# VH-VL binders against Jerky protein homolog-like (JRKL): the designs that were tried, part 16

Target 1, 218 residues: Jerky protein homolog-like (JRKL), of Homo sapiens (Human) (q9y4a0r168to385)
Amino acid sequence: LQPEQIYNADETGLFWKCLPSRISVIKGKCTVPGHKSIEERVTIMCCANATGLHKLKLCVVGKAKKPRSFKSTDTLNLPVSYFSQKGAWMDLSIFRQWFDKIFVPQVREYLRSKGLQEKAVLLLDNSPTHPNENVLRSDDGQIFAKYLPPNVASLIQPSDQGVIATMKRNYRAGLLQNNLEEGNDLKSFWKKLTLLDALYEIAMAWNLVKPVTISRAW
Key: E = the ipSAE of ESMFold2; O = the ipSAE of OpenDDE; V2 = 0.75 times the mean of E and O plus 0.25 times the DockQ between their complexes.

## First folded at step 5 (VH-VL; framework fv_patritumab)

Design q07 (from p21 with light chain S32R S33Y K36Y; at its last look DockQ between E and O 0.03; V2 from the best seeds 0.00; counts 0 for: pae O 8.6 > 2, placed apart)
Fold by ESMFold2, look of step 5:
Structure q07 (fold): chain C 218 residues (1-218), chain A 120 residues (1-120), chain B 113 residues (1-113)
Amino acid sequence: as target 1 above (218 residues)
Amino acid sequence: QVQLQQWGAGLLKPSETLSLTCAVYGGSFSDYYWSWIRQPPGKGLEWIGEISHSGETYYNPSLKSRVTISVETSKNQFSLKLSSVTAADTAVYYCARGDYEYFGSDFDYWGRGTLVTVSS
Amino acid sequence: DIEMTQSPDSLAVSLGERATINCRSSQSVLYRYDNYNYLAWYQQNPGQPPKLLIYWASTRESGVPDRFSGSGSGTDFTLTISSLQAEDVAVYYCQQYYDTPYTFGQGTKVEIK
């Protein structure tokens, strides 16, 4: 098994409708210009192989089953894989669905396109949100998950300059750039920002993460 | 369990601004959209608009130029402002809880209503 | 805007008899991909706010008696009270929540004959 066949996934929260001040970030809250205290959060899961050459489509967990901003959008063409959960948290059911319906097929197609054997491992930390590894296998058993012991798992954890931090910086920069290009004042911009807009921006932010940034995290 | 308590001035002159507030008790504030709906005496119901706890709003186009709905999440409150009122704005105004999980709202909890009369 | 039209405007029914209220939308309120009809029914007594009876066209809200039922799909919907009781005397409204602005029918007043 080559580095192209070794994958990892990790999760983070994103307050997609806020531009926190330095003081608000320190206090663990954020505000939208023109609103006194507003927080709306999603969970994002990033998944890539060890080389960083295969970045899977982001998995996003939100609260609404049918967010209002999605009504006029072809959901097959969303830039992320969207799931819903009451608290916008990853859970066992969503992780298992993602593995079976998203991870396995996309990994197979990628390895096929590279002429590699369709075998892969998804390395995970031992988290309550991850299912028992016995149920995380493809039908032919060639693509499966394996949990790392705590000591080994810490070697692949993100740093302050890690993959997730880079993606979040790209997200914020992209939102600010879009505001300048459209000529909106900040209050008007934040009032108009929808979940769909945020999903396109975070998907762009993920695409901007370079393979070398990912491979160095290993 | 969920209770919506509303208040505001009930008598206005033409060109004044209608201002109503609704406070939400019991249940979650952040899991729903919150609406204002009005009913002229003896007439049917008209949806005015909705707001989420994060300030996402949708307004009835017939009123959009005059209406502002605001939220004070720390107090579990939301408010209606309707500018430049006329006699046609005389109605009972209700606040109501709407659905957040799907892309439209039915209304399962309502305030008692506030009669607002605009003098001629 | 989706216009909602109820018929009749007023209905007189003997106690214990069946009451039927129709509601028609100017365009479909059925979302093809989830097969839900975004339609609700409300009961309103004088001086009180409306009370939700039925949502998704046919699902009873908690605490609503079995004598109330909703049916229909697409553009044509019916509220049925299978055996009218004295407390059912009220004005009834249908409402679509398929698209903003959400709109209500003009109301149907149900009285005892």
Scores: ipSAE 0.012, ipTM 0.607, lowest interface PAE 8.2, mean pLDDT 83
Fold by OpenDDE, look of step 5:
Structure q07 (fold): chain C 218 residues (1-218), chain A 120 residues (1-120), chain B 113 residues (1-113)
Amino acid sequence: as target 1 above (218 residues)
Amino acid sequence: QVQLQQWGAGLLKPSETLSLTCAVYGGSFSDYYWSWIRQPPGKGLEWIGEISHSGETYYNPSLKSRVTISVETSKNQFSLKLSSVTAADTAVYYCARGDYEYFGSDFDYWGRGTLVTVSS
Amino acid sequence: DIEMTQSPDSLAVSLGERATINCRSSQSVLYRYDNYNYLAWYQQNPGQPPKLLIYWASTRESGVPDRFSGSGSGTDFTLTISSLQAEDVAVYYCQQYYDTPYTFGQGTKVEIK
């Protein structure tokens, strides 16, 4: 397999109403002086190939099945792949759905566009939220997942943290920029910020992650 | 200040259906999950289930077959029904507020509780 | 289900002394992706509903006195009352909200020695 055919995915939590530069971040909560805590959280899964040139849409797991901010927006038109779970966790079911419905099709399309064989491997750390690797296989068996041993995963994971950290920095910077452009006071900004807004912003943040940042993580 | 007011019948016979309602005042009903929790006399706490403003429900598996939680958003109310009650269902029943979007539910506001006694 | 076990079942402490309550979960309630412990502590007085004291294992709820503190991570947690006051006589519960069903410890009764 070529680097274009090797992918990695990793998850992180995001308190999407938190701006650490302007609010007090208490573990698990964000507060603004004189205001109640903001506790909105989602789980985000990042996935890209070893070159960093192919970044899949972010997979986002929220708590609500139908957020009110989505009323006028088709889930299919979101800049991310949105799923819902009671605790906003990544779980086995969501991961499998993502693999089958999103990962496999997108990877096939990308490899096809590059004139490469539609064969690929998704390297994952060993996590209880990931299904058995035997069930993570395309219908033709050409795209499949492989779990890295814990000892090997630990050597690779620090680099993944760099990618995620960069994305989160981009997200925070983007929100601050939006606030400045809108001319809203901080209180109004937080009050009006919706999950939909956050999804667009985090998608943009992901897009701004440079391929070299990802490739160096390998 | 957020207040939870709850009411319902406190005395039941075996096989009857427990029915309680909780009304929320002074807060946003749509921003939280709403739970029922019970406590038998002199015993610990048992989570029964929760519901969102949209009607999404989660139940304790131990009670799932007998429990129905419903919501009336227009009134900022949610209700508990527990069918086929026995003496084991004798408890103080609490409604409580849990966070909507963040992970899990800790309970920051509670109703005063309703004692439900099941006796023949 | 995640089982929550508190120790001791009852505790008698002199006024002004430290009270320590332990809580153990049958599995970790630490979420690996945000590194938060989904653990809460409650105080319950007779005839009253539980009152939230601590969430995220160590964060005090608004209005809770500084003498209350939570610590621990993973499966082992501790609620500490640094200087027991008369009004602190109550039953204390830990609760995990890592996964449904949410579960509580069996409670620890704190009394004045």
Scores: ipSAE 0.016, ipTM 0.565, lowest interface PAE 8.6, mean pLDDT 87
ESMFold2 (binder alone), look of step 5: mean pLDDT 92; pTM 0.952

## First folded at step 6 (VH-VL; framework fv_patritumab)

Design t01 (from q05 with heavy chain D106A, light chain S33D; at its last look DockQ between E and O 0.07; V2 from the best seeds 0.00; counts 0 for: pae O 5.2 > 2, placed apart)
Fold by OpenDDE, look of step 6:
Structure t01 (fold): chain C 218 residues (1-218), chain A 120 residues (1-120), chain B 113 residues (1-113)
Amino acid sequence: as target 1 above (218 residues)
Amino acid sequence: QVQLQQWGAGLLKPSETLSLTCAVYGGSFSDYYWSWIRQPPGKGLEWIGEIYHSGETYYNPSLKSRVTISVETSKNQFSLKLSSVTAADTAVYYCARGDYEYFGSAFDYWGRGTLVTVSS
Amino acid sequence: DIEMTQSPDSLAVSLGERATINCRSSQSVLYSDDNKNYLAWYQQNPGQPPKLLIYWASTRESGVPDRFSGSGSGTDFTLTISSLQAEDVAVYYCQQYYDTPYTFGQGTKVEIK
């Protein structure tokens, strides 16, 4: 397999209303002095190939099945693949759905566009949220997942600290920039920030992650 | 019609391990969260924990160190283990279904309950 | 933990009269994203498990008589029995499922005056 055919995915939590530079996280909650705690959290899964040139749309798991901020927006038109789960965590069902309905088709399309064989491997860490390897395989068997050893995954997983950290930095910077442009006070800005807003911002943050940042993480 | 049937030992000595099992009939096992809830005699209700068919678990922090909930999807069953029991663990134990999609974690179906008495 | 407090602890109401039970949460159980109150009401008879009456604070469970209604939002909720019937004598519980651990009120015993 060529680097274009090797993918990695990893999950991270995001308190999407929190700006770490301005907000302190206490007991799993985001707090601002003199302000109520903000508890809004999503799980984000990043996925890209070894070249960094193919970044899949972010997979985002939220608590609400139909967020109020989505009323005027079709979920299919979101800049992310949105799923819902009771605890806003990745689970086996969501992962399998993502793999079958999003990962496989997008990878096939990409490889086809590059004139490469439609064969690929998704490298994953050993997480309880990841299904058995046997169920993570395309119909033709050419696209499949493979788990890294636990002691190796922390060392060689590209979407781990570097890539995710960069994305989160971009997200924070983007929110601050938006706040400056709107001319609102920070408290008002945070109160008005919706999940939809956050999803667009995090998608932009992901797009700003350079391919070299991803490729160097391998 | 969904039915929850539960069974296990009802009499324990202190320091023993409580073990209960709940079997689900008539409904989809994979679409819901499954909880254990207990009620001491003449008192209110306490949520113990819940499990999803994937194995995802949530526990009450007050009991987390002693509680283990497990699932056997092939049998549509989930189980509760509570270690190091004391008289304070004497209660009627219920298994229940939580519907995330429609009800959230409201419990729409319950087992009949199992009285567990801890006595020396 | 979110604490749930019911009032009163016991209530005696004449047949055909209105019964009102209040429930207060220590923090809001209204989720901003879906604008739903993660609050349920249960009825429990002696020797039986609780029976779900209301979910999302105001939606009646299937098969629940129309005389039962739930209202409120945020931290203050109310269960109302518009016309008390003999079969309504029971202990009623509110429950939040906004966050784990899920917590219940202490219960309200409804009796016939």
Scores: ipSAE 0.030, ipTM 0.628, lowest interface PAE 5.2, mean pLDDT 89
Fold by ESMFold2, look of step 6:
Structure t01 (fold): chain C 218 residues (1-218), chain A 120 residues (1-120), chain B 113 residues (1-113)
Amino acid sequence: as target 1 above (218 residues)
Amino acid sequence: QVQLQQWGAGLLKPSETLSLTCAVYGGSFSDYYWSWIRQPPGKGLEWIGEIYHSGETYYNPSLKSRVTISVETSKNQFSLKLSSVTAADTAVYYCARGDYEYFGSAFDYWGRGTLVTVSS
Amino acid sequence: DIEMTQSPDSLAVSLGERATINCRSSQSVLYSDDNKNYLAWYQQNPGQPPKLLIYWASTRESGVPDRFSGSGSGTDFTLTISSLQAEDVAVYYCQQYYDTPYTFGQGTKVEIK
């Protein structure tokens, strides 16, 4: 398999209304100095191949099935793949939906465009409860997932830390830039920020992660 | 077992600011939108606006220029301020709970109401 | 704004008989993505807050007697009280929650003949 055919996915929580890197976090809540507690969290899963040249659309898991901010937006035009779960956590059902409906088709299209055989492996360091690797495969068996033992999983620990950290820095920088251009203080900016706005910003932040940042982490 | 307890001044003069507070007991504050709804005596119901615990608000356009809804999440409370009142603002004011899961919701729990009278 | 119009404005129904209230919205409150009608019905006694009876047009709220039922879709909706009881004397409101501002019908007063 070529490096273009080897993929990894990692998950992180994002308190999408929290901007400064100096903010305090208390019991899974986000507190901006001089502001009330902000507890708006989503789960983000990023996925890319080893070269970093193929970054898949972010997978975002939120609480609401039909968030108020999405009312006028065609869900097909969202900049992320949005799923809902009561606690905004990734689960086996959502992961399987993402694998079958997002990962496999997009990987096939990419590999075809590069003239590579439509074979790929998704390497995972997280284990869903009671995993069955046979469930996470394409119909032809050529695109599949594999869970790694802890000793080999440590080889991708730096990629999780570096890639996710870079994306979150890009997100915060982008929000701060937008706030400065609009002339708002931090309180006014937080009042205006919707989940939809955050999804567009995090998608841009992911797009700004350079391939070298991803490939270096391997 | 969710209960909404509301309070505030019931008699105002024209041009004053209406101020009401609603406290939420016996349930989650963070998983719902919280609304203010008013009813002039003998008349129908008018939705004023809603707020989420994060501060996200939606207001009735007819009142938007005069209305502010705010939250005090540490106390499980939300408040209504309506500036520049006139006799037309005389009504019973209710706080109510709405769903977070969808684009809008029905109101399943209501406060007992506060009659606000604006003399003129 | 979505306007909600109820008919009739007032009903007098014999005890134990059927009461029927119509509600019409100025535009559809059916959302095609989830196939739900964003419509609710409330009962209000004098001096009391409204009490939710029905949501999603036909789903009965917990604790609401079986004699209350809702039907309809799109723009035309009906609340039916199959066997009117003395405690059902009240004003009834429909409400759309499809779009802000959320709006209510003008009310239908139900009383015993």
Scores: ipSAE 0.259, ipTM 0.692, lowest interface PAE 3.9, mean pLDDT 83
ESMFold2 (binder alone), look of step 6: mean pLDDT 92; pTM 0.949

Design t02 (from q05 with heavy chain D106Y; at its last look DockQ between E and O 0.12; V2 from the best seeds 0.00; counts 0 for: pae E 3.1 > 2, placed apart)
Fold by ESMFold2, look of step 6:
Structure t02 (fold): chain C 218 residues (1-218), chain A 120 residues (1-120), chain B 113 residues (1-113)
Amino acid sequence: as target 1 above (218 residues)
Amino acid sequence: QVQLQQWGAGLLKPSETLSLTCAVYGGSFSDYYWSWIRQPPGKGLEWIGEIYHSGETYYNPSLKSRVTISVETSKNQFSLKLSSVTAADTAVYYCARGDYEYFGSYFDYWGRGTLVTVSS
Amino acid sequence: DIEMTQSPDSLAVSLGERATINCRSSQSVLYSSDNKNYLAWYQQNPGQPPKLLIYWASTRESGVPDRFSGSGSGTDFTLTISSLQAEDVAVYYCQQYYDTPYTFGQGTKVEIK
């Protein structure tokens, strides 16, 4: 398989809505008041190939079944693949759905567009939220998942915290830039921020992650 | 143990607005959806709508143009307003806690119910 | 809307005998991703709110006697009371929560013969 055909996925939590103190926002830091982490958090999963030239649509797991912000937008046209789960956690059911309905079709389309064989592997860490690799396989068997063995994982880490950290920095910078361009005061902006707004901003933040940043993680 | 207590006016004239409030005691307010469900005397149950602690709502399409469900998270309360009532809106109104895994709601705790009568 | 139809509308059963209530949905309420049926059963005594008995078609709610059992999948579901007791005289409702609006069956009145 070529590097274009080798994929990795990583998960992270995001507190997408914060009411930062004036000092924390000015310094580029956000202080979240003493609220429980479960109430305003989502789980984000990033997926890209080894070259970084194919970044899949982000997968986002939130608590709200049909957030109010989605009323004016068809779920099929969202900038991310949104799933709901009571605790906003990735689980086996959601991961399997994402693999079958999102990963496989998008990888096939990309590889076809590049004239490559429609064969790919998704490299995963051994997480309890990831299904057995035997069930993570396309109908023709050519696109499948493999867990990284402990000895391989320790030597060859396909992605690192730098990719996720860069995406989160891009997210916060984009939110701040949009607020300044619109002329809203900071308190009003944070109160008006919807989940849909956050999803569009995080999707843009992911798109701004350069292929070099991704490929160097391998 | 979770307990729902509800109150509001039980006697209305046509064209008035029905207004009910439900207070939630015990358990988490933020981990569940909160519903209003009604039952005309001697008849079955009709789901009116649900609300999340963030304020997001979903309504039965049959009532959507007349219904507003609101939340007061600081008080662990949610409320129902149904505008332009008629005799057809006479029912016992229940508040209920909705639990779920991915979507939907099944109702594991219910208020005592409030009979709302709309005079003819 | 997913229509829920119960059968029978009323049922008279001798004390200690089995009571069986059928519920049919107009479309499947089975979510293939988690292999669960989004179907609940409620008991309602006169003048009281409904009480949850069964969710996910077959899971008993805490505190519900084990004489209550739910079965079925897809579009056809059954509530069974294995040995009817005097306190089981009530109206029983099925409810789907697969899609909004959430809908209930018309109810089945169970009484002692």
Scores: ipSAE 0.444, ipTM 0.758, lowest interface PAE 2.9, mean pLDDT 83
Fold by ESMFold2-Fast, scan of step 9:
Structure t02 (fold): chain C 218 residues (1-218), chain A 120 residues (1-120), chain B 113 residues (1-113)
Amino acid sequence: as target 1 above (218 residues)
Amino acid sequence: QVQLQQWGAGLLKPSETLSLTCAVYGGSFSDYYWSWIRQPPGKGLEWIGEIYHSGETYYNPSLKSRVTISVETSKNQFSLKLSSVTAADTAVYYCARGDYEYFGSYFDYWGRGTLVTVSS
Amino acid sequence: DIEMTQSPDSLAVSLGERATINCRSSQSVLYSSDNKNYLAWYQQNPGQPPKLLIYWASTRESGVPDRFSGSGSGTDFTLTISSLQAEDVAVYYCQQYYDTPYTFGQGTKVEIK
């Protein structure tokens, strides 16, 4: 398989409602008033091919089935693929739906647009929330998932220095920029920040991750 | 074990605002969605809306312009306000616990119901 | 909105007889990725709130007698009472929870002959 046909997906948690500051951005941290709530947490899954040139729309799992902030926005026009789950964690059902409805069609379209065979592998870490390898396969068998062996998984760049860490830094920097541009005090900004605002910001943060950052993770 | 206790006004005149409250005892409040469902006398069930302990709400589009559901998490309570009532709003109003998945909730515990009559 | 239609509107059966209630949705309530039907059944006795009987189309709620069973998939569902007892005189409702607004069937009244 060519690098364009090899994909990797990784999951991470994000507390999306946090107070950005120049100091917290520099140190890679965010401040949250009070204690952290599960409503202020989402699971994000990043997926891209080995070249870094095809980044899939982020998969986001939140606790709310249809957040209030989405009411004026068509869900088809969200900058991410949004799913809901009680704990805001990826589960077998959501992962399989994402694979069947999002991953396979988007990979097929991308490869077709590049004149490549519609054949691809999705490389995954072993996780109890990921379905059995046998069910993660397209109808024609050409697009399928494989779990990384433990010895191979250790070759992937650490998330702290990798793609996920870069995306999270971009997210925090974007929140800081928006807060500065609106001239709001930190607590007013935090109270006004909606999940929809966060979804647009994290989508932009993902888009800012350079292809070379992704390719270096391989 | 889980109990939902509801209370509020029972007799209203047209144009007034309906106000009902539901208190939750004996279970987790933060792990579920909480709904209001109504039933006109001799008719079927109509879902009004739901709320999560964060204050996030979802409403039936047919009622959205008149409905507000709010939560008081410190007391494990949620409340319904329905404005501009008419005779068509006469119904038994139930609060209910929604156990949920990606696409929605089924209702495993219900309050006893509050009869609301709208008449001149 | 997903519309739920029950049949019949009313059903009279003798004690010990099988009662069958049908429910149709205007759209499929089957989630293909988890292969679950987002459908529930409720029993409502006069003057009482509805009581959950069945969820996921066929899973019986704890404490519900074995004579109650649910079946079906996609758009067509049935609730079966294998041997009707006097306490089963009630109105039965199906509910979809595949999408909001959640919708209920119009109800089926079960009476003893």
Scores: ipSAE 0.006, ipTM 0.509, lowest interface PAE 10.8, mean pLDDT 83
Fold by OpenDDE, look of step 7:
Structure t02 (fold): chain C 218 residues (1-218), chain A 120 residues (1-120), chain B 113 residues (1-113)
Amino acid sequence: as target 1 above (218 residues)
Amino acid sequence: QVQLQQWGAGLLKPSETLSLTCAVYGGSFSDYYWSWIRQPPGKGLEWIGEIYHSGETYYNPSLKSRVTISVETSKNQFSLKLSSVTAADTAVYYCARGDYEYFGSYFDYWGRGTLVTVSS
Amino acid sequence: DIEMTQSPDSLAVSLGERATINCRSSQSVLYSSDNKNYLAWYQQNPGQPPKLLIYWASTRESGVPDRFSGSGSGTDFTLTISSLQAEDVAVYYCQQYYDTPYTFGQGTKVEIK
């Protein structure tokens, strides 16, 4: 397999909304010591090939099936692949759906566009949220998932954390920029921030992650 | 079992500000939207607005200019303020729990209601 | 705003007989993506807050007797009490939650004939 045909996916939690009880928001920190904060969380799954040139749309798992902010938006038109789970966590069902409906088709399309065989492997760590390898394969068997041994996973995952960290940094920076442009006080900004807004920002943040950042993670 | 307890002044003069508070007991405050609904005597129901624990709010456009709904998550409470009241604002005001999972709210739990009378 | 219109305004039914209340929305409250009708029914007794009976047009709230049922889709909905009981004397409201502002029907008063 060529690097273009090798993919990796990793999940992370994101507090997309953080409202401090008091205005003393330290730059980059949503929590003020001794004060209760209101936090909203989603799970994000990042997936890209070894070259970093193909980044799949983020998979985002939220709590609500149809958030208020989605009222006029079809989930199919979102800049992310949105799923829902009661705890906003990745689970076996969501992962399988994502693999079958999102990963396989997008990878096929990409490889076709590159003139490569439509064969690919998705490398995953051993997580309880990942289904058995046997169920993570395309109909033709050419696209499938492989679990990395724990010892190898430990070597790759720290690099993935770098990618995720960069994305999260971009997200925070983007939100701050939006706040400055709107001219609203920070508290008002956070109160007004919707999940839809956050998803667009997160998608942008992911897009800003450079391919070299991803490729170096391998 | 979830219980909503509400309180506030029941008698106002015109131009004053209505202020009500609703406290939630026995359930997860952060998993639902919380609404205010009013009912004039002998009439139907009018949705005023709703709030999430994060401060996200939605108002009835007919009342938006005069209505403020706030939340105090640490106390599991949310409040209603309606400014510049007139006789038309005389009603029983209810707090209610709405759904979070979907983009709309049906109301499964209600407060007992607070009669607010606006009279000169 | 989505207007909700109930019919009739009042209904007198004998004990043990079927009571039927209709509710019409000015626009569809069926969401195509999830195929759900964003419609609820409430019962209200004098001096009490409304009580949720039905949500998603046909799902009965926990604790609600089986004699209550909701049906319909799109713009036309029906609440049926299969066998009217004395305790069912009340005002009934339909409510859409497809769009804000959430709106209620004008109510239907159910009485014993």
Scores: ipSAE 0.832, ipTM 0.914, lowest interface PAE 0.6, mean pLDDT 93
ESMFold2 (binder alone), look of step 6: mean pLDDT 93; pTM 0.957
OpenDDE, look of step 6: ipSAE 0.014; ipTM 0.562
ESMFold2, look of step 7: ipSAE 0.412; ipTM 0.748
ESMFold2 (binder alone), look of step 7: mean pLDDT 93; pTM 0.957

